# VHH binders against Transforming growth factor-beta receptor-associated protein 1 homolog (tgfbrap1): the designs that were tried, part 33

Target 1, 275 residues: Transforming growth factor-beta receptor-associated protein 1 homolog (tgfbrap1), of Danio rerio (Zebrafish) (Brachydanio rerio) (a4ig72r23to297)
Amino acid sequence: RINIECIECCGQHLYLGTNDCFIHHFLLEEHTTAKGKLAFNAQKLLHKYLGLKKPVVELKAASALERLIVLCDSAITVVDMVTLEPVPTGGAKLKGVTAFCINENPVTGDAFCVEMAVVLARRRAVQICTVHEDRVQMLKEVTTPEQPCALSLDGYNICLALSTQYMILNYSTGASQDLFPYDCEERKPIVKRIGREEFLLAAPGGLGMFANAEGISQRAPVSWSENVIAAAVCFPYVVALDEGFVTVHSMLDQQLKQTLSFRDGQLLQDFEGKV
Short names: E, the ipSAE of ESMFold2; O, the ipSAE of OpenDDE; V2, 0.75 times the mean of E and O plus 0.25 times the DockQ between their complexes.

## First folded at step 24 (VHH; framework vhh_vobarilizumab_d1)

Design y05 (from m05 with A33W Y50G S58R E60F; at its last look DockQ between E and O 0.01; V2 from the best seeds 0.00; counts 0 for: pae O 13.3 > 2, placed apart)
Fold by ESMFold2, look of step 24:
Structure y05 (fold): chain B 275 residues (1-275), chain A 119 residues (1-119)
Amino acid sequence: as target 1 above (275 residues)
Amino acid sequence: EVQLVESGGGLVQPGGSLRLSCAASGFTFSDYWMAWYRQAPGKGRELVAGISSGGSTRYFDSVKGRFTISRDNAKNTLYLQMNSLRPEDTAVYYCAADLGSDSWYYDYWGQGTLVTVSS
């Protein structure tokens, strides 16, 4: 009935967007078990109905501004990261949005706007823009080989999921690097920034692979599951959504640290609860 | 009805200067944001510079310090002064007007004027 559609994290904060238009906000608390192993608890803080009967498609934290950027009903809205109350935004002018990301390493000097990359329906391009309280300024339309399915951005580097492959494009220099093929019919693509010029990509075999503009990184892959749907990065952790489960992995040692189940608006340990 | 007509493009040597003009008609020019965009062959459009109705300006990083946008509301004309031109500035330059539609693109675009920077 109620499904998680997207996941985002920022520091210890975890956000889940659902198909019935709620954002659920949790505090993810790290602790050490009696055996000295790392584990996590999730404490529910609040939830908020966004006012539509549409799925929350995507959530992105703009950490420096303490804002959460929401894609729902093909439109962008902004809420306060703590209270989830609406914040004035020029993003209301963005219609027909199918995917977006924010630039956590922005190339503009305006600390009071959100720098975003946006994919519009029926366009073989990425729109690089800044979103202000009352307006949106398009900075550059970056032509792509096809309409991207998913994307992430760091500085001038756009990591794109096309229908059958991933690639990185620098929109300042025009340099590009093909990464690897995947099959969008078998797996929803995942593209997430993990740091300066580095991205985490969903790969066949239930793996999360790391890449940069020079190719596949030698960083050890994250071992998820074959059915992972979405992910979020709170370095050093990767939080992944696998139908009915949220998993926490450390990128430092690539080890699974916690599995949680989403039930009735709560995140709980799995059936066994053993550590 | 709404019309934007660019002029002033041409061939110029690297390091040279050029001034583009955009004649606007069919709307109250002084009320709206105006911008110059450019499109190099095989590439998407990119912002060059924008100017608000109140005269506030913004520039894309690659042109800061070299290009100056201005407007003459009495003549309904937008200008772009381009100095220290480089071969990578070669593009078709477009005048754009933001009339405040629900979409986030500029509402109206001119036909463009070609600027070529080469020896």
Scores: ipSAE 0.216, ipTM 0.654, lowest interface PAE 4.7, mean pLDDT 85
Fold by OpenDDE, look of step 24:
Structure y05 (fold): chain B 275 residues (1-275), chain A 119 residues (1-119)
Amino acid sequence: as target 1 above (275 residues)
Amino acid sequence: EVQLVESGGGLVQPGGSLRLSCAASGFTFSDYWMAWYRQAPGKGRELVAGISSGGSTRYFDSVKGRFTISRDNAKNTLYLQMNSLRPEDTAVYYCAADLGSDSWYYDYWGQGTLVTVSS
């Protein structure tokens, strides 16, 4: 069975990563139904086999570069958004990758590159890299106490989930702040960027905790399921996914606004909480 | 033929209790996610509680601590124990079944049973 493992959307372009190591490219066409409702037609443009027989686990668009960043078989590959062909990385070896994230608040003023953080297997470090049209460049390697399990990046601030502890690290100053522990045996860590220098974390006791760059909670936590497996943010709302439900919480008053039945769901892409 | 038949609704005073039942037939009950929904007059249908095939439960905040969802797979029956009922709990309660199609749509719905909480 072919399963969708991840998705990415850039404008009218939809990209799907599948478990059989394919990227599918669709063009979305918007139309109005006879009943006056907005609907979309998807036209398949191209599918490409990456040749590894491994799931495509993550796709991120670098639209300004017309590139897709692809995580597959613990390796990052950069492909062209139109042809889906691999493009040169300038000799950079991006193998053994366990996680990566895009910096939505880049520190460089170069509009023709994308900043990302990369976690490598069996390394106590995070690599800060820039993706260009024709190369990937490592800018900084930042030592961490342990190999991170999850991460998010904002400016110079890296929010990390270690084996049993969250922390924030500024890779410019070297300053770090321990946050709070979590039980990795009970739940998967959640680290989400919600804005400039602000992160959402899955804390013990079924709490969505917020932390700024200084490790301070400026917002009261939201109470969600103890079994939350994924979360997304669409300000001012937090969307949480557990085994059976999607819940919507307000970051302003911490109230549960909506509960939707949704069983055995997966977060493929949050699109800032819109999907 | 697939059927979901709710029962147990009625008139109850505030603070009272009711037990709703949903008898399922025509499908493999034990494989389905089951849920209770309710619709109050003039309002939309809202989720009350859900229970997985494995027995994991989830409740809407307004009913937490008061309502308990359970299932008996041997009897193909879904239950909702409602305690400490409030006037705002007045609604038609619906049983719903979903095989888990990665959709928010349910495969099957009952016709509903009316619960009225009034002094």
Scores: ipSAE 0.000, ipTM 0.270, lowest interface PAE 13.3, mean pLDDT 90
ESMFold2 (binder alone), look of step 24: mean pLDDT 81; pTM 0.812

Design y06 (from m06 with A33Y Y50G A60Y; at its last look DockQ between E and O 0.01; V2 from the best seeds 0.00; counts 0 for: pae O 14.8 > 2, placed apart)
Fold by OpenDDE, look of step 24:
Structure y06 (fold): chain B 275 residues (1-275), chain A 119 residues (1-119)
Amino acid sequence: as target 1 above (275 residues)
Amino acid sequence: EVQLVESGGGLVQPGGSLRLSCAASGFTFSKYYMAWYRQAPGKGRELVAGIDSGGSTSYYDSVKGRFTISRDNAKNTLYLQMNSLRPEDTAVYYCAADFSGWETLYDYWGQGTLVTVSS
């Protein structure tokens, strides 16, 4: 059975990563339904086998570069968004990757690169890299107390989930601070950038807690399911996914605004709260 | 009664500027997240910009650097400064108190104001 593992959307272009190591490229045709809702028809343009016999875990578009960043078989591959062919990385080895994230608040003003943070297997470090049209360059390697399980990046601030603890690390100054513990045995950590220098974290007791770059909670936590497996943000709302439901919470008054039945779901991609 | 009344729309040349206003009444304006949406002909309603009660702003990618959302709590008014307008910005622009992207959560909408960008 072919399963969709991840998706990425850039304008009218939709990319799907599947469990059989394919990327599928669709062109979306936008139309309005009779009820005035936005809908799309999808036309398949291309599918490409990556040749790794592993699920495509994550896709991220670097649209300005016409590149797609692909995580598959613990390796990052950069492909052309049209041909889906691998492009040169300038000799950079991006293997043993367990997670990566894009810096949505880059520290450089270079419009011809994308900044990302990369976690490598069996390493207590995060690598800050820039992806260019023809190369990947490592800018800095930052030591961490443990191998991170999850991460998010904003400017110079890396929010990390370690084995049992969240932390924030500034890779410019080297300053770091612990946030709060979490039980990794109960659920996967959640580290989500919600804005400039602000992160949403899954805390114990079914709480979505907020932290800024200084590790301070400027917002009261939202109360969500103890079984939350993923979260997305469409300011001022937090969308939480558990085994049976999608819930919408306000970050302004911390109220539960809506509950939707949604069983056995997974987060394929977060498009600013559109999941 | 909650009311949102948009104004400031009109015909403008490409590269031109417009400033939209939304007069709010019937609720405590300063406490609400406010947003601008737009709907182009034949398209669905899409997010343009949002601003929270603290003044934090967010923008749709296509308008970043060109549009500026702001609010005057004393006047209960929301603004959208639109610069460097493009034909693709042509749409009816709506003021809303929610910026969720979830249609079922929207409680307050204005009547909209038409912005036409054309040579």
Scores: ipSAE 0.000, ipTM 0.216, lowest interface PAE 14.8, mean pLDDT 89
Fold by ESMFold2, look of step 24:
Structure y06 (fold): chain B 275 residues (1-275), chain A 119 residues (1-119)
Amino acid sequence: as target 1 above (275 residues)
Amino acid sequence: EVQLVESGGGLVQPGGSLRLSCAASGFTFSKYYMAWYRQAPGKGRELVAGIDSGGSTSYYDSVKGRFTISRDNAKNTLYLQMNSLRPEDTAVYYCAADFSGWETLYDYWGQGTLVTVSS
């Protein structure tokens, strides 16, 4: 049985990673229905088998470099964002990884590297790294109160999904802010950067909550479902992965704009009003 | 057998200087990226300075202008000159070598040498 494991977006491009080691690449196209409503069509562009017979656990776009960073078989590798082919140094890998993210608001001034945060198995820490053509350099090991399950990064702010709670930690000042409890063993956490100092978190009750270093935002939450397992942010939209479905919500009004079903490697529009 | 042995740590007053050394053996020292890291009590390790095989250096912002990393490939020795020391520089300092390039996060570490900056 083929299932979607992760989702990532960059502009109108959507990437799905599957449990049978494929990346599926789609273009989301906006159009107006006969009733004058906005809707989205998903056009398949290509797919690529990564050759490992393992689930694609996570995908992250490094859009400034036109690269897609892939976590599969506890290893990070890099492919071309358009063709999904390994880049010329695609044999280089970072192994032993259980979670990672890219710092899209980096704190280094080096234009020739990518700033990444990595979680290694059995560590109560986050490894802040720079990725260069010929090496990965650890800049800092940031201790955490519990083993991280997921994370996102903006500048010095790490938004962490620990085993029992979400929190934000500034690793430059040491300041921390507890957010709310959850149980990593019950459900996969979601934490995504949506802008400067702002994060989107999966909350109990099928909600997507907004947070920053001062706490939970008063913004209206995104209404997902309790079965949501992954999300990606393509402002003004949030795309979310639910068992076999991709949903598109607007962050402007928090309304569901589209549901697409994944079937036989394709994303198909659902009929409006079908339950 | 790879071995990294740090020395030169000690107690120093604020504004003072220390020079750390790391004697390396068991590998071709001149071919690899080398770095100093430090670990303050209760904190994780952080990069202090790095130097590549060609002698190009990088520094963590808080030590830039005060610390100087260097290497002597003929003696297989890595150095860290620490000037204008501050209490926040108090830490165990580690020498590290990178053999794998992009495969793992630093392969070998020394045992560390303690630097204490107080009073």
Scores: ipSAE 0.322, ipTM 0.720, lowest interface PAE 3.5, mean pLDDT 83
ESMFold2 (binder alone), look of step 24: mean pLDDT 82; pTM 0.823

## First folded at step 25 (VHH; framework vhh_vobarilizumab_d1)

Design z01 (from y02 with D98Y; at its last look DockQ between E and O 0.01; V2 from the best seeds 0.00; counts 0 for: pae O 12.8 > 2, placed apart)
Fold by ESMFold2, look of step 25:
Structure z01 (fold): chain B 275 residues (1-275), chain A 119 residues (1-119)
Amino acid sequence: as target 1 above (275 residues)
Amino acid sequence: EVQLVESGGGLVQPGGSLRLSCAASGFTFSDYAMAWYRQAPGKGRELVAYISSGGSTSYWDSVKGRFTISRDNAKNTLYLQMNSLRPEDTAVYYCAAYLGSDSWYYDYWGQGTLVTVSS
């Protein structure tokens, strides 16, 4: 059975990664309903099989470079954001990866590379890397209290999902801030950058909580469900994967704007969920 | 067999200078990029400086203007000139070679040479 494993958005573009190794690409369009309220529909643009029978674990847009970074089969690969075709990288690959993220507020000024943070299997560390045309260069290995389950990055701030809690670590100063508990063995954590030094985290009680290096933000939480397994942020919207549905919430008014079901490679709207 | 042997480390006061060397063997030195990394006590390794096979260089921001990487292809030797040393430069310094591998971020490392910057 085909399940959505991950979700990424960039502007009005939505990307879904599936357990049978496809990326599905949609365009989200805002419209006003008959009730005069904001809603979304999804137009399928294309889909692409990545060539393995492995789940697409994570997707991240590097929109300034028009690239989509893909984690599948424990390896990082790069595809064109529009066509989803592989992009030549000079044969360079980063393997053994269990989690990664892109630094959208990079600490290096090199316009010809992508800054990322990766977690390698069986390591209590995060590797900060740059990906060049001809190489992947480790800039710094940051020791962590335990192997992270998930991570996100802004500048020098790493927001980590450890086994039983979230925390933020500044790897330039060494400063850290414990946040709140969760259990990585029970559920997939969610940690996503939403802006300068601020992150969105999956919390107990089906909430999406906001945090920074000073603790939990007073920004009102997103009301999800206990079954949300993935999310992506295109401010002011949060898109989330909930029991095979894609939900769209506004962070401005905390309102659910749309629920879309994934069926037969399409996102369907304006009806109750499947099953 | 690839070998990288660092030397030139020692104890210096802040503001001092040191020159590190890395003798390389077991591969065609001139064909490959080289780098210096360092590891402070209790920290992970970090890039200090990089030099391509063609001589192009780059530096970690904290060492720009103070450190200079160079290579002598005739002697199969990589160098790091370190000036204006600070206590935060205290670390074991490693020579690294990029010979290609599955991971690409480094293939071979020396055993390191200790630099201590203390009053």
Scores: ipSAE 0.221, ipTM 0.674, lowest interface PAE 4.7, mean pLDDT 83
Fold by OpenDDE, look of step 25:
Structure z01 (fold): chain B 275 residues (1-275), chain A 119 residues (1-119)
Amino acid sequence: as target 1 above (275 residues)
Amino acid sequence: EVQLVESGGGLVQPGGSLRLSCAASGFTFSDYAMAWYRQAPGKGRELVAYISSGGSTSYWDSVKGRFTISRDNAKNTLYLQMNSLRPEDTAVYYCAAYLGSDSWYYDYWGQGTLVTVSS
């Protein structure tokens, strides 16, 4: 059985990573239904076997570079967004990777690179790297108390989910701020960037908590399911996914606005304000 | 048997124009999305333009405003109008047919036609 493991959307381009080591590329066609609702048709453009017989775990578009960053078999590969062919990484060894994230608020003004953070297997460290058209470069390595389970990056601030707590780490200064305790054995951590220097985190007790570099945000937490497995942001709403439902919460008044039955949901992601 | 046969390639000066054609046979042309790819010497194959079965079009950034993809379903023919050609457009151009979203397995390709842009 072919399962979708990850999704990425860039403009009209949809990419799916599957458990059988394929990337599927679709072009989305937007149309309006007779009832005035937005709908999409997907046209297949290309599928590519990555040759590793492992699930494609994560896909992220570096649109400015026309590249797709792929995590598969604990290795990062950079491919062309159209041909899905591997492109040069400048000799960089991008193995032993368990997670990565793109900096949506890069500190460099270089329009010809993308900044990313990389978690390394069996290491208490995060590497900050730049992805270029023809190479990947490591800029800085920062030590972490534990190997992170999840991460998000905004500017110089890395939000980390550790085994026992969340924290924010400034990779420029090395300064860190503990946020609140979290047990990764109880639930999957959620670290979501929601804006400039602000993150949404899955907290104990079925809370979506907001945090920034200074600690817990002044934004009040939202109450969602204790079994939330994924979250997305469509301002001013937070969308949460659990095993049976999709719920929509307002970040403005923290109220539950909508509950939708959605069985066996596995993935939830926001793309340019769309879910 | 599925066949895609490209034509219209040749030598052209910078700033010039060419119109490529792809004659399709062996399948229901109107049901397929179609695309033009190109491959320059020493480079990989890259998408140039795409047209859905419904006629929606998409272009690579480098060719936007210069190239136009179109199709004539009655003639089972795909076209690529190339204007304001540049030396960097020099490549073998390929016609491709894509199955719909419900099919994961097959793409069809033509033999290609050479486009050379040179002074």
Scores: ipSAE 0.000, ipTM 0.250, lowest interface PAE 12.8, mean pLDDT 89
ESMFold2 (binder alone), look of step 25: mean pLDDT 82; pTM 0.822

Design z02 (from y02 with D98E; at its last look DockQ between E and O 0.01; V2 from the best seeds 0.00; counts 0 for: pae O 9.6 > 2, framework grips, placed apart)
Fold by OpenDDE, look of step 25:
Structure z02 (fold): chain B 275 residues (1-275), chain A 119 residues (1-119)
Amino acid sequence: as target 1 above (275 residues)
Amino acid sequence: EVQLVESGGGLVQPGGSLRLSCAASGFTFSDYAMAWYRQAPGKGRELVAYISSGGSTSYWDSVKGRFTISRDNAKNTLYLQMNSLRPEDTAVYYCAAELGSDSWYYDYWGQGTLVTVSS
C-alpha cells in the first residue's frame, strides 16, 4: 500500500513523498464550485523513483532556486522542482540526517541561497547550511545537549525539541534558553514557526504554547487535544490535528472556533497561509 | 432517479476530433453546475472542463484551446467537443453534476465513456 509520508506545496505545485520512495508532482488548479467554494483539481505531472526503497520523509521547496530538498534514507538530496532529477551539491555529504528545516527568515542577504538547519544522527549538534543552485555549504555547527527530535529555524534562533525539553538556541552567539519540559514518549513534539522569532510548541496538558528567544511568549496558550500530532498556522488561527479531528483555535482569544471530524489524519501543513 | 449517461467515446487518431454527450435526468439540470472529468489508466480522476449553472466555463490548462464544454438546458444535455486529440487524452471520460451541496464534491457521476487516441 502506498502511503503519503510528506507533502510540500509551492504555489500551484504540490509534491508528495511516499513510502515507496517516490516523489509525486501535481499541478493544482483552482476553481469555484456552484456555491462559490474554492476547490482544487490536481493533475499529475510527474512521479520519480528515488531508487532507495525507503520512505520519502520530508520535502521542502527552495522556490527561489527551483529546487526541492528531499530527506530520504537519512540523506538529503536536492532535486529540480520540474524534472525531479538530482542536482549537484558541490560534493557535500548530506548523510546521516534525521531532520531538517528551512529558515523562513534567513540572516543572509543572499537571494540566491536558502538557509537550512540539519540534525545529524547520533550527534548532539545542529548544522546550519546554505543551499545554492549548484552546491550546499555548511556555515556553522552548534552543539546541543541532546540529539534534537524536531527543530524550527527563524533568523539566528533554532527552536529545538529534545528528548525531555524544548529550548531555543542562537546559533550565532551560542546562547540558549530553556523553555519547558515535555515527555517525548508521551507525545510527538511539535515545533512550528508562526512568525518572526515566535514558535508554537506542543506542551503537556494539551496546550499549544508560544515561545520566543526570551522564553515563553506573552501570547496565551491555546487548549487543544492532548493527542495532537500536527499543527498549522493560518493567522489568526492555529489548526490542530489529532486522530479523529481537526480543530481551529484563535490565537487572539484562545477560543476553539471549529471542530471538524477528520479520521485517520496523518499530516497537516500550512502553505503560505493555506492549510 | 438521477442519471447521467455519457456517449460519444471511441477510437480516434491523433489530431482527430470527438464530441461527447451527457444526458441528464432526474433533476433540474439548469440549476446545477456540470463538469467533465477523465481518468487514464493508473491515474487519478482529473477535472477536464467545468461549466456553471450560469454558463461560465473553465478548462484544465492542457485542454485549453482544444476542448469546449457546453450545455443545452432544453435538452438536459452536456457536451464536450474535443479537437486536436492527443494520445495523452486517452481516458474514461465522466460527466459530473454538482447539486448544490456544501461539499466541493460532485454528487452524481456518469458511468463514463472511453476515449482512445491512438495511431
Scores: ipSAE 0.006, ipTM 0.278, lowest interface PAE 9.6, mean pLDDT 91
Fold by ESMFold2, look of step 25:
Structure z02 (fold): chain B 275 residues (1-275), chain A 119 residues (1-119)
Amino acid sequence: as target 1 above (275 residues)
Amino acid sequence: EVQLVESGGGLVQPGGSLRLSCAASGFTFSDYAMAWYRQAPGKGRELVAYISSGGSTSYWDSVKGRFTISRDNAKNTLYLQMNSLRPEDTAVYYCAAELGSDSWYYDYWGQGTLVTVSS
């Protein structure tokens, strides 16, 4: 059965990765309804089979380089954000990868690489590296209390989803802050950077909670559902994957702006325009 | 057989200097990038400095301005000049070489040389 596994957005672009190894690329179009409310619809641009017959586990846009970074079959590949055609990457040398993120606030000054954090299978650590066209430069191995299930990165701050809790670790100072528990048997963790030192986390009760290095943010939570499995942030919006449909919330007012259903490779508006 | 042999470690007072050397053999030294890594007690391994075959360098932020990586291709030797040493620089320092195209880690490592910075 064909399922959406992950979601990523960049500007107006939306990417869905599937369990049969496709990336589906859409353009989100914002408009105002006759009632004066903000809404979105999606225009299919293209899709691409990645050739591995394995789930696309994670997608992350590196917008400054016009690249989309793909985790599939425990390996990293890179495609052009627009055409989805392969781009040479030293990141292909990264094997056994179970989770990754990029540093959109990098600590190095090299504009010609992607700064990444990766989790390797059966390691209680995060590998901080720079990924170039032809190589990977390992910068630091950061020991963690257990193998992270998911992570996000901003500067030196790593937000980790462990088996039973979230935490933030600053790998420059060694400082850490426990955030809150969750139950991995009841919820897939979500950890996404939303800006400088701030992260969006899946919380019990179908909530998206915000946190920083000092603890839980005062920003009001996003109200999802208990079935949400993935999210992506393109401020001021968060998009979330929920039982085969995509929701769009505004982080400015935490209100649901749109629901789109994924059917047969298309995203269809799912309120008054049901199809 | 590829061989990397570090030397020059030892005990030094804070603010002091040391020069580490890595003698390389078994490959065409000038063709490959080299690096110094370190591992403090109870910590993970971290990059100290990198030098490409063409001489381009990069440094971990905590050592910038204090450490200098260099290479002498005629002598097949990699160097690390460490100035203004601090107690947090205490670690085993490893010389590393990247010779293969199929690894994301450096493939060859020395056995390491201990640097201790204390009073």
Scores: ipSAE 0.323, ipTM 0.725, lowest interface PAE 3.6, mean pLDDT 86
ESMFold2 (binder alone), look of step 25: mean pLDDT 81; pTM 0.809

